VHH binders against tRNA(Met) cytidine acetyltransferase TmcA (tmcA). Designs and how they scored, part 18

Target 1, 213 residues: tRNA(Met) cytidine acetyltransferase TmcA (tmcA), of Nitrosococcus halophilus (d5c1k8r405to617)
Amino acid sequence: VAVERLDRDALVRDEATLSELFGLLVLAHYQTRPYDLRHLLDGPNLSVYVMRYRGHVVATALLAAEGGFVEETARGIWEGRTRPHGHLLPESLAAHLGLAQAPRLHCARIMRIAVHPAVQGQGLGTHLVDTIIRETGGEGLDYLGSSFGATVELLRFWERLDFLPVRLSVKRGATSGAHSAIVLHPLSSSGQALVKRARERFLVHLPHQLADP
Key: E = the ipSAE of ESMFold2; O = the ipSAE of OpenDDE; V2 = 0.75 times the mean of E and O plus 0.25 times the DockQ between their complexes.

## First folded at step 6 (VHH; framework vhh_7mjh_2)

Design e3 (from c12 with T100V; at its last look DockQ between E and O 0.40; V2 from the best seeds 0.00; counts 0 for: pae E 11.1 > 2)
Fold by OpenDDE, look of step 6:
Structure e3 (fold): chain B 213 residues (1-213), chain A 124 residues (1-124)
Amino acid sequence: as target 1 above (213 residues)
Amino acid sequence: EVQLVESGGGLVQPGGSLRLSCAASGFTFSSYDMSWVRQAPGKGLEWIGRIYSGGDTSYNPSLKSLVTISRDNSKNTLYLQMNSLRAEDTATYYCARDLVYEYGSETSGYFDYWGQGTTVTVSS
């Protein structure tokens, strides 16, 4: 099964594919409302990857381009004065890990990954992300990242793909036990440096992070 | 290993009722939100509803009157009660484990595990 990056203009005109994407993404990420997803798809910084089986979308990933801010804006983000919408990774890296230059780098956040339940467990997610790593690296991005509810399985999934955890937030409520995690994958030399620093700071401050309410 | 196994599907006449079960194992069932989703032949996936770890429920408005989700934590089992079934309710039904996480002021979630599904056919 091949990975396809969809042309945005073509996608807008392809109601069948859109319907399948919505069905898959809205369900897999239950806090994503259809309205929000529509807006995401209309965003200029969104990339959509799909895998098809017998002509139907069976897996998809949504990427948001983030970062690339000018120095002044980056400084504002680091200082907490500027909160750009839709730039989760730069904001987190700058605010939580104190990486002032993080917002200057170009990254993509894998916002959503969804695999049809009928074809889960077959490595489609892995194949999808591997393809994304190659393509985004070729496009000159500095790093990739993702934010998700941390489970052992999900952490292992990202670990197998050489994504490194750099943040672990507080768990939701008293019963779920799940923490939000951020993982990063370097693509460029600048990304390598950033991810390295992020990882180091994460490990040093991890005990404190886990203790935070 | 996390496992979700649906059961209870089958052939039912229009107007009939059916109760699906989802047996969960490999995790602390009581700590997780759970959802039901379905896919009718030739159609996309459709979210049916969710039951939170606290017992509260949320339903697809289009199906709310016809479905009830419950759970028995002592049995690690999720249930979907369906009443007044119609032909359009013919579908494969899946249970899924939900994840909710917070980042700043944002809350998001995933289905990180699915069952294999159980098929319901409503036909006279």
Scores: ipSAE 0.025, ipTM 0.328, lowest interface PAE 4.9, mean pLDDT 84
Fold by ESMFold2, look of step 6:
Structure e3 (fold): chain B 213 residues (1-213), chain A 124 residues (1-124)
Amino acid sequence: as target 1 above (213 residues)
Amino acid sequence: EVQLVESGGGLVQPGGSLRLSCAASGFTFSSYDMSWVRQAPGKGLEWIGRIYSGGDTSYNPSLKSLVTISRDNSKNTLYLQMNSLRAEDTATYYCARDLVYEYGSETSGYFDYWGQGTTVTVSS
């Protein structure tokens, strides 16, 4: 089973693949707004990786390129003056963890990763992420990240892939104990320094995050 | 081991109603958000709706008038009530554990565990 990065222009015209991608991604929030898969794929910063088995898409990952801001904009994000659309990792690291230089680095966020239920447990998610690490490292990005609802099982999955938690946040609307997590994986020397700093901030601030309502 | 087992599928006449169940085990059910997802023959997966750990619900707008999701934490069971069923509602129905994240106005989900599915056929 091979990982393929899809050509975005060809994908827009491929209704069969789009239907299978949409089904795997299950974009619940986007269906309650006037938003569809075409508009998601119109974003100039998006990449789509798939795995096919016998002609069918059985796994997918959706990546957003983020960061790369000039110094003045990065300072604005850190100071809370600017809120850049679609840059979850730079904004979280700068505005929430106080890492003022994070928005200057280049990263990719794994926005979604999905494996068809009929083939789960076969290492497809691991193979997909390993390919993403190699491809983005070869492109010169500084780090990767993801954001998801935290469980011990899911945190272990990401940690085995060398993605480290750097933030836990309470789910909006949850009444007890539930958290979302941000995990990072460094790709460059600057990325290594950022992740180290993010981990230091995470370990210092963790008691405050767990104690907040 | 986390397990989700759907039941209650079968053959239903158009206009009929059906209640699906999802039995959960191996985790603290009351602490997790849950979703229902379906797949019609030859088509992709379609999200039906979500119930949060606190009991609030969110639905696919195309299905909102047809479905009701509920949970019984004392039985570790998730339910999907479907009414006024049509031939196009023929599908395999899955329950899934839903890891929800909200940031600003964006809501996203990741389904880390799925059931085996139960088949609903709407035909006369």
Scores: ipSAE 0.000, ipTM 0.277, lowest interface PAE 11.1, mean pLDDT 78
ESMFold2 (binder alone), look of step 6: mean pLDDT 85; pTM 0.840

Design e4 (from d02 with S105D; at its last look DockQ between E and O 0.03; V2 from the best seeds 0.00; counts 0 for: pae O 11.3 > 2, placed apart)
Fold by OpenDDE, look of step 6:
Structure e4 (fold): chain B 213 residues (1-213), chain A 124 residues (1-124)
Amino acid sequence: as target 1 above (213 residues)
Amino acid sequence: EVQLVESGGGLVQPGGSLRLSCAASGFTFSSYDMSWVRQAPGKGLEWIGRIYSGGDTSYNPSLKSLVTISRDNSKNTLYLQMNSLRAEDTATYYCARDLTYEYGDETFGLFDYWGQGTTVTVSS
């Protein structure tokens, strides 16, 4: 089972694949910000990865390209004056973690990842994300991330993939009712520095907790 | 090595009470904030509450009347007292070392270590 990045133009003309993708995404096992199939077609910053078995989509991941803002915009985001739509990670890192230069880095947010129930537990999700890490790193992205309704299973899933939790909301989400988490995976040296700082920012106000056992 | 081990879970009838424990080791327990989190079947994580290193507590408003968090630093143990249990309180309960950071009107946490969880089933 190979991972395939779908051509968006071809996908628009492939109703069968679209239907299967929609089905998987609707049945996704965790909560993310809502999107519809329309955005898959109209969103220029979106990428779709799939895994097929016997011609049918059995796993999928949806990525949104984020960041890459100019300095002035980045500063606006950091100051809370600018909230660009569809740039969750840069906004959160800049505004909530105080990482002023985060919005300038290029990242991709894994918005959704879904594996067909019939083939779950076989490592397809892991394989899918591993492939994405490799490919996006090769494309020059600085980091990957995901924001999701937190479950123990999902946190462990991302942990196994070397994604670092940098935030977990204490308050419930207004729509999902779940606590949201943000995890990051560095891809470049700049990304590595960012992720490191992201982690440190949680410890800045907790000097007695700076040292890990 | 940091370890957190929950215990005290089990079957309890509606209206009953239960006290969970979390034994901590591998770090200076008294220096850290700790949280309880639970996960009901088919649902996401739900934050129950926090106890600060100083002893103050913060609770999920939806659960505040039903839970009390305490700690015994001399025993490196975190506790969760639950009263008037309901069927919807059926869940796996986790303790976590809490590195929460408050920013503005929002509160964010980083639970860097978790226990294995203890399951509570409330059923008649």
Scores: ipSAE 0.000, ipTM 0.264, lowest interface PAE 11.3, mean pLDDT 84
Fold by ESMFold2, look of step 6:
Structure e4 (fold): chain B 213 residues (1-213), chain A 124 residues (1-124)
Amino acid sequence: as target 1 above (213 residues)
Amino acid sequence: EVQLVESGGGLVQPGGSLRLSCAASGFTFSSYDMSWVRQAPGKGLEWIGRIYSGGDTSYNPSLKSLVTISRDNSKNTLYLQMNSLRAEDTATYYCARDLTYEYGDETFGLFDYWGQGTTVTVSS
């Protein structure tokens, strides 16, 4: 199986790939509809990675480019004065973890990852993310991240890929004991410094973050 | 180890109803959110809906009037009730363990385990 990043212009003309992509991506978000997904895919900050097997899409990941703010805007985010549209990782790290430098760095958030049920073995997701790490590192990004509802299995999936948890919080509207998590993977020296600081804060404050009201 | 086994598929006439079951084992069923997903012949996967561990449900808006998802935690069983079936509802139906995750008001899913699927054919 091979991983590829799709060309937006070619994708618009490729109804077969669009149909397979829509089918996989609707699994990741209950609000996603075919029409809404087509508009999402037209966004300039979105990258789509797929794995193909015998000509068919069997796995996909959506990435959103985030960060890269100038100092003035980064300070506004850190202070809570500015809420940047579509920049979940910079906002969370700066406003919620107090990492004022985070919005200055460039990152990609893995928004969705989906693997076709007919293909056994969760190794396809690992292979897909490994390729994303290599590609985004070569493109000069500082870090990757994702945000998700924390389970042992999902945290282990990201751990195998050297994504480190940096935030754990109570899920809103979830059952007792449910948590959300943010994980990061550094790509550059600045990203390594950011992730190191985020991990230090996470480990020091972990007991307080897990307290139930 | 983790296993999901769907059942209840088969041939149904247009306008009919069908209830699918998914037997879960190898994990603490009551602690996980669950989803139903379908795939029509030659088409992509279509998410039907999710039932949270606490019993709340969320549906694909295009299907919400036609389906009802429920669970019985004492039997480790997930259900999909489908009504007023049409030929376009012909598909393989899968249950999946849904690793839902939320940040802010956004809800996402990652389906880490799937059943083998059960086939529903709606035909005269």
Scores: ipSAE 0.005, ipTM 0.300, lowest interface PAE 10.4, mean pLDDT 78
ESMFold2 (binder alone), look of step 6: mean pLDDT 84; pTM 0.828

Design e5 (from d02 with L110Y; at its last look DockQ between E and O 0.01; V2 from the best seeds 0.00; counts 0 for: pae E 11.1 > 2, placed apart)
Fold by ESMFold2, look of step 6:
Structure e5 (fold): chain B 213 residues (1-213), chain A 124 residues (1-124)
Amino acid sequence: as target 1 above (213 residues)
Amino acid sequence: EVQLVESGGGLVQPGGSLRLSCAASGFTFSSYDMSWVRQAPGKGLEWIGRIYSGGDTSYNPSLKSLVTISRDNSKNTLYLQMNSLRAEDTATYYCARDLTYEYGSETFGYFDYWGQGTTVTVSS
C-alpha cells in the first residue's frame, strides 16, 4: 500500500477520488456559511496525500504550506498587528511563544489524517506521516507541525514520529474555545533552532514534576 | 480497550423513524466528544453531527432537520434519532470518538475510534 501525493489539477476533475476524499475528510461546520472542499483544494498551498488499496482511497492526509513571510510581515505578526489567514503555526509561534522570526521560516501543517474504518489500526497514519517527513525534508522546508485537540492517544501518535509538543493545554470539551496541542518536527538547521527555542519556552510554562521525587 | 458498538439498524419504510444507539466502553465517555458518520453504498463518508462532552451539538447543515444527537452519560450511550427517512438515507451508520481541532474559526474532528457500524435500509 503506497503513499501517493495527488496532482491537484487532475484531482479537480476526478469525481470518484474527490468523493472518496471528501468522505474521509469529514468536516464539522462550526460557522454557518457554505464551505466547499473543492474550493479549498484549489489553493496553491494545499497538498493531498492518499493511500489506495484495490483502487479505492483508504487513507488521506492534508497539508497546508505556511510561513515564508518577509521581515516586515513577520514583525507585524509577532507584534499582533497582522493576522495572516491560514497560517496557524507561524502565528501561534510568533504571537503566543514570542518567536518573532518564526514566520520567516517555511513549514507545512498536517491538518488532518483520516483512515477508512475498515482498515484502521494497521499503521496507515504513521506511514503517511513518515512519507510526508521524507518528502518535505527533500523539498527544503524548515519544519512540520500539527495542531489538534489533545488526547493521550494523539500525543502518543505524534511522539512516536518525533513530533515534539511546543504548546499544550487540557482539553475542555466545549463547542468552541477548547484548548489544543501544537507539535513540531524540524527538517532543516533553521527548523531545529526554532523547535529548540519553542521547546525551551514551552518547558518554562509547563510544570515539570518528573525531576522531583 | 476502547469499544464502540452501534445497534438499532434494520429495514424501515420511507417516512419512518429510527433510533440508533452506540454503547461505549473502555474510556470515560462523559469526557469525550462523539460523532455520527454514515456511508451510503458506493459513496464516501458523510459526517452527520457531533455532540460535545458538555452536551452541545453541531450538525451537518444538509441533515440537521432530519436528525437529533443525544447522549446518556449514565449509560455510556450515544443516540441518533432519525425522522422522515428516505431511500437516500440508506447507509451504514458509525459512531466515532471525536477529537476536535481548530482551523481558523472552524472546528474539525479527528476520529480515533470507530464502531463497526449498523446498516439502515430505507425501502418499500
Scores: ipSAE 0.005, ipTM 0.313, lowest interface PAE 11.1, mean pLDDT 77
Fold by OpenDDE, look of step 6:
Structure e5 (fold): chain B 213 residues (1-213), chain A 124 residues (1-124)
Amino acid sequence: as target 1 above (213 residues)
Amino acid sequence: EVQLVESGGGLVQPGGSLRLSCAASGFTFSSYDMSWVRQAPGKGLEWIGRIYSGGDTSYNPSLKSLVTISRDNSKNTLYLQMNSLRAEDTATYYCARDLTYEYGSETFGYFDYWGQGTTVTVSS
């Protein structure tokens, strides 16, 4: 089973693949609404990866390109003057961890990852992410990340993939009731430096974050 | 008109060093992030590294060659220093301008301009 990056234009014309993709994503633990999925897929900064088995999509990951702001904009983000839409990781890193250079770096956020129930537990998710790490690193991204409702299962999943937690929200999710977590994986030397700093700052603030009522 | 012109390519022996240059014109060079990208024969594009407008650098950790990217804004020139070159470093090297732009409510980045490339051949 090989990982395939889908061409967006081709995907739009492929109803069968779209249907399977939506099916997987809807069934995923992210509890994404159909309307949200369609909106996400329409984004110009989105990448879609799939794994097929016997011609059918059995795993998928959605990535959103984030960051890469010019210095002036990055500074605005860090200072709280600018809030770009759809750039969760750079904004969070800059605003919550005080990392001024975070918005300048190019990253991708793994928004969704789903594996068909029939083939779960076989390492497809891991293989999918590993491929993404290699590919995105070769494309010039500085780091990868993900944001999700923190569960032990998800945290372990990302940990196995060498993603490092760098944030845990104080507020619980409105729907899930879970704290949101952010995990990062460096892809470049600059990304490595950023993730290192993020991790350090996270650990310093962690005791306070765990003291939630 | 935006123009990027690479130079400095050529034949080099394994273990050798080479410095590539990219002359930029037609835009405010100092305001833009710049990247180096290469393509080996029969292979896909490989990102080498980036230097931001602020001077910070980012490099592809998968590359075996030692690389250093720098820029001289007074000369509108981007540089790529490569050391300890190997046969697998044989490729056409391109400089590219990084750009972040808004589309609707979203913002994303891409390489909007490329040079014609300069070819580096590492062979004994």
Scores: ipSAE 0.006, ipTM 0.254, lowest interface PAE 9.5, mean pLDDT 85
ESMFold2 (binder alone), look of step 6: mean pLDDT 85; pTM 0.833

Design e6 (from d02 with N60A P61D; at its last look DockQ between E and O 0.46; V2 from the best seeds 0.00; counts 0 for: pae E 11.9 > 2, grease 24.6 > 24.2)
Fold by ESMFold2, look of step 6:
Structure e6 (fold): chain B 213 residues (1-213), chain A 124 residues (1-124)
Amino acid sequence: as target 1 above (213 residues)
Amino acid sequence: EVQLVESGGGLVQPGGSLRLSCAASGFTFSSYDMSWVRQAPGKGLEWIGRIYSGGDTSYADSLKSLVTISRDNSKNTLYLQMNSLRAEDTATYYCARDLTYEYGSETFGLFDYWGQGTTVTVSS
């Protein structure tokens, strides 16, 4: 039942844990070849949190560290001159919301949360994110965020954890009005200022962001 | 309120075929992508494939010649057709509401609702 951040170097050699981890993540290309699971962990900015029950992984979260750019690079992102690979939150906040200082802040993006179907409905996903908030706040990050396909239920999940919507956009590949959402949670005083500004910009732009064919 | 209920599992002989169903309720089924996922005894979850709200499909490479996913939006039902079944296909099969998508080089995936599962046993 306890949350654990995995040691990435040890994890690469732990086939049993890798199998359970990526089964929960349900990533198509990783399920089709032996050892493809280890390539996910080659990213230097990724962290993996798990919950175990009786030796089995029953929940997981995958985090990407983002941001922390120097002033020149942050300006380039804001001006649309630079697109940093793997920095979805800094890019969106700077280039799309006009928040020029966002790329200078340090954040983590929660890329995926998965709970085994046999134990769903027991608050494990909430517990996992609460732990992440506590630990990343203690590590000096400025904010957390996530990007996901918007549903009422998923927005409610993040709302209960005090993650605030700051952007809504059309989901790539959707054939209807399906939307992607970005939510943020502040951790530091700088993060609080950023999230406040992001919310202000979001509420001003919301009618325009919802207008699409 | 969202509910997914799988059915159609059972005992089949090797080489046989089986069709699984997933009845959906509590949401606008036609607006969501859906996936099938399975778990063999003692193993991790294995993604089988996805059907998008628009009807296109995507499958795990190892299974794409063996399975077909379809949906009937008028009946709020997702289907999995499996052919040429082998002992290794013995598993609990789940349907899930699929929010997985890609943005740039990043993968964003969430299965926010799952069914209880239906068991398929392939034995001689």
Scores: ipSAE 0.000, ipTM 0.291, lowest interface PAE 11.9, mean pLDDT 78
Fold by OpenDDE, look of step 6:
Structure e6 (fold): chain B 213 residues (1-213), chain A 124 residues (1-124)
Amino acid sequence: as target 1 above (213 residues)
Amino acid sequence: EVQLVESGGGLVQPGGSLRLSCAASGFTFSSYDMSWVRQAPGKGLEWIGRIYSGGDTSYADSLKSLVTISRDNSKNTLYLQMNSLRAEDTATYYCARDLTYEYGSETFGLFDYWGQGTTVTVSS
């Protein structure tokens, strides 16, 4: 079972793969309509990774490229004047942790991850993310991140992958009751510096508390 | 060790009803959201519905009128009541511990544990 980064153009023409992909994504993100996923996949800054077993998609991860703003825009983000759509990590790092240069770095946010129930518990999710770390690092990204409800299990999942929590929302989710968490994984030296600063500020100014599952 | 074990599947006639159970162990069941998912032969996975730790439920629109999800925390058991079953409801049904999170426009979904599934066949 190998990890494959899908060519978006080819994917658009491959209804079978799309169907399987959507099946997994809708399953894992059931509040997202298929149309929304389709629209999301049409975005220019998305990457799709899959794992196949016997020719069928059994795991997938969806990444959104974020950051890379020019200094003026980055400053606007930091000052709260600019709210770029679809750039959760840069915005949060700049706004919540006061990291003014964060929006200038290039990152990817793992937005979606899903594993088929038939192959659960085999570490495919971990393998998938590990591969993503390697490949995105090779592509020159500065850091990876993800945003999720802060459960012990999810925190441990990301911790095992050497992602560091740098954000925990004060307000709990209305439905889930969970705090939103942000985790980061450095890829470049700049990313390392950013994540280090983020972590320090998080620990000092925003004490980390594990949310109840 | 976290375990989820579905039961209650079997053969049922069209128009019939069936109640599936999912026995949970190895974790604080009452603290977690749970979901039901199914996969019909030759088809992709389909989310049926979710019950939150607080007891609220959410269903797929296509199945809302046909299914009811409930839980008994004292028994660490998740239930799926299905009514007016149709041939197209033939599938393997899975329960899953649901770690899906929604915050504003951002979502992150993860089912970290699944049962082995129980098969439901609707046929005359």
Scores: ipSAE 0.031, ipTM 0.444, lowest interface PAE 3.4, mean pLDDT 85
ESMFold2 (binder alone), look of step 6: mean pLDDT 83; pTM 0.815

## First folded at step 8 (VHH; framework vhh_7mjh_2)

Design f1 (at its last look DockQ between E and O 0.47; V2 from the best seeds 0.00; counts 0 for: pae E 4.3 > 2, SAP .675 > .668)
Fold by OpenDDE, look of step 8:
Structure f1 (fold): chain B 213 residues (1-213), chain A 120 residues (1-120)
Amino acid sequence: as target 1 above (213 residues)
Amino acid sequence: EVQLVESGGGLVQPGGSLRLSCAASGFTFSSYDMSWVRQAPGKGLEWIGRIYSGGDTSYNPSLKSLVTISRDNSKNTLYLQMNSLRAEDTATYYCARDLTYGDFGLFDYWGQGTTVTVSS
């Protein structure tokens, strides 16, 4: 099963594919309404990847391009003066981990990923992300990341893909009981340096976080 | 080995009710959130609702009035009660182990599905 990056203009005109895509995304991310998904897909910084089986979408991932800010803007983000919409990773890394140069690096955040139940457990999600890693690396991005409510299983999923946790919320969600987590995967030398620093800072603070009630 | 097996599907008249079951094995059922999803012919997957390990539920707003999800941890069984069924409720219904929390959703195991046909 091959991974395909969809042309967004073509996707908008392909009702069948779009419907299947929405179906998967709504299923996997049920907190996202169809209207929100449409809005997301209209975003200029979005990339859509799919895997097809017998002509039907059986897996998909949505990526948001983030970062790449000029120094002044990056500094503003780090200082908390600037809050760019849709740049979760740079903002979090700069604001929470104090990584001032993070907003200048180019990254992509895996916002959504879904695999059809018919092909679940066959490693398609892994294959999808691996392909994304390779392609985005080739495009010159510095790192990949994702933000989610953490479970052991989800952390293991990202771990298997060599994503490193760099942030974990101290308090569990009231409803889900999950911690908010950020995981990163370096792609460039700059990204590697960033992720390394992020990881180091994470580990330094983790014992303190774990000690908090 | 984790296994989910749905049952209870079949043919039902419009306005009728149906209760689906999902038998879980191979994991500590009581520790996991579970979801029901469905796929109508020619349509994409649709999330129906979720029941947390603690017993709280969350539903698709479009289906909330028609469905009730429950669980019996002593039997490792998940249930979906559907009332006032309509033709558009015709679908294959799946139970899934739900790992969705926050921005990122994941269903790591699914059943084979059970088919519900609503027809006069």
Scores: ipSAE 0.029, ipTM 0.310, lowest interface PAE 4.2, mean pLDDT 85
Fold by ESMFold2, look of step 8:
Structure f1 (fold): chain B 213 residues (1-213), chain A 120 residues (1-120)
Amino acid sequence: as target 1 above (213 residues)
Amino acid sequence: EVQLVESGGGLVQPGGSLRLSCAASGFTFSSYDMSWVRQAPGKGLEWIGRIYSGGDTSYNPSLKSLVTISRDNSKNTLYLQMNSLRAEDTATYYCARDLTYGDFGLFDYWGQGTTVTVSS
């Protein structure tokens, strides 16, 4: 079972792979047409990792590159003057945790993880993320992260991969007590420093975050 | 512990209708969003639609005219009503617990599926 990062130019010619990828990546996405998937994949900030077994795509992850803003823009995000689309992690860390330098670092957000139901329960999701950690660390990113609706199962999944919680907030539209979470995994020395600061602020402000509806 | 069981599949004539059920157990059904997904023979998975815990629905645009998703929280049951069925609707139909939030997407529990065949 091999993990590979897909080449977007070659992918647009491979309708079989696109069909399998589309089915896995967009299961819960509001846009499901092949035209929409090709437009999503054409975005320069998106990367796709797949696992293949006997020629079939059996697992995928979709990543969005985020951050890398110059100092002036980073301060604008921190101060709430700028809300860049598609940069959830930099915005949350700067605007909500007060980490003004976070938007200057380069990161990737894991947006989708999908494993075909026929092969679930075999650790393929963990293997996929482990490979992503290794590959992105070699590519010079500073950290990885994800934002998701908090469940015990998801928090344990990320914890075993050494992704650390740095924020809890109420889910949009949720009943009282329901939370979303942001987790981070450092890749570079700058990423390690950022995650350490984010953890420190998270632990100090945890009672406030749990009380804030 | 979490269990999802689909039922109601079978043979249907073209133009016919069918209602599938998904019995849920092992979790607070009324608190979770749920989705239906199908896979035609030799094809990839195709998302059909979602019903939110509050009862609102969202559908795959290509299937919106054919399907209606509903839930009965008193029976812990999710439903898929399908109308005007065609041969291309032949597939295995799965229900799944839907943890989509913002850009993040994951179905953490799936049923084993029920097969629908549309033929004369």
Scores: ipSAE 0.274, ipTM 0.613, lowest interface PAE 4.3, mean pLDDT 81
ESMFold2 (binder alone), look of step 8: mean pLDDT 87; pTM 0.876

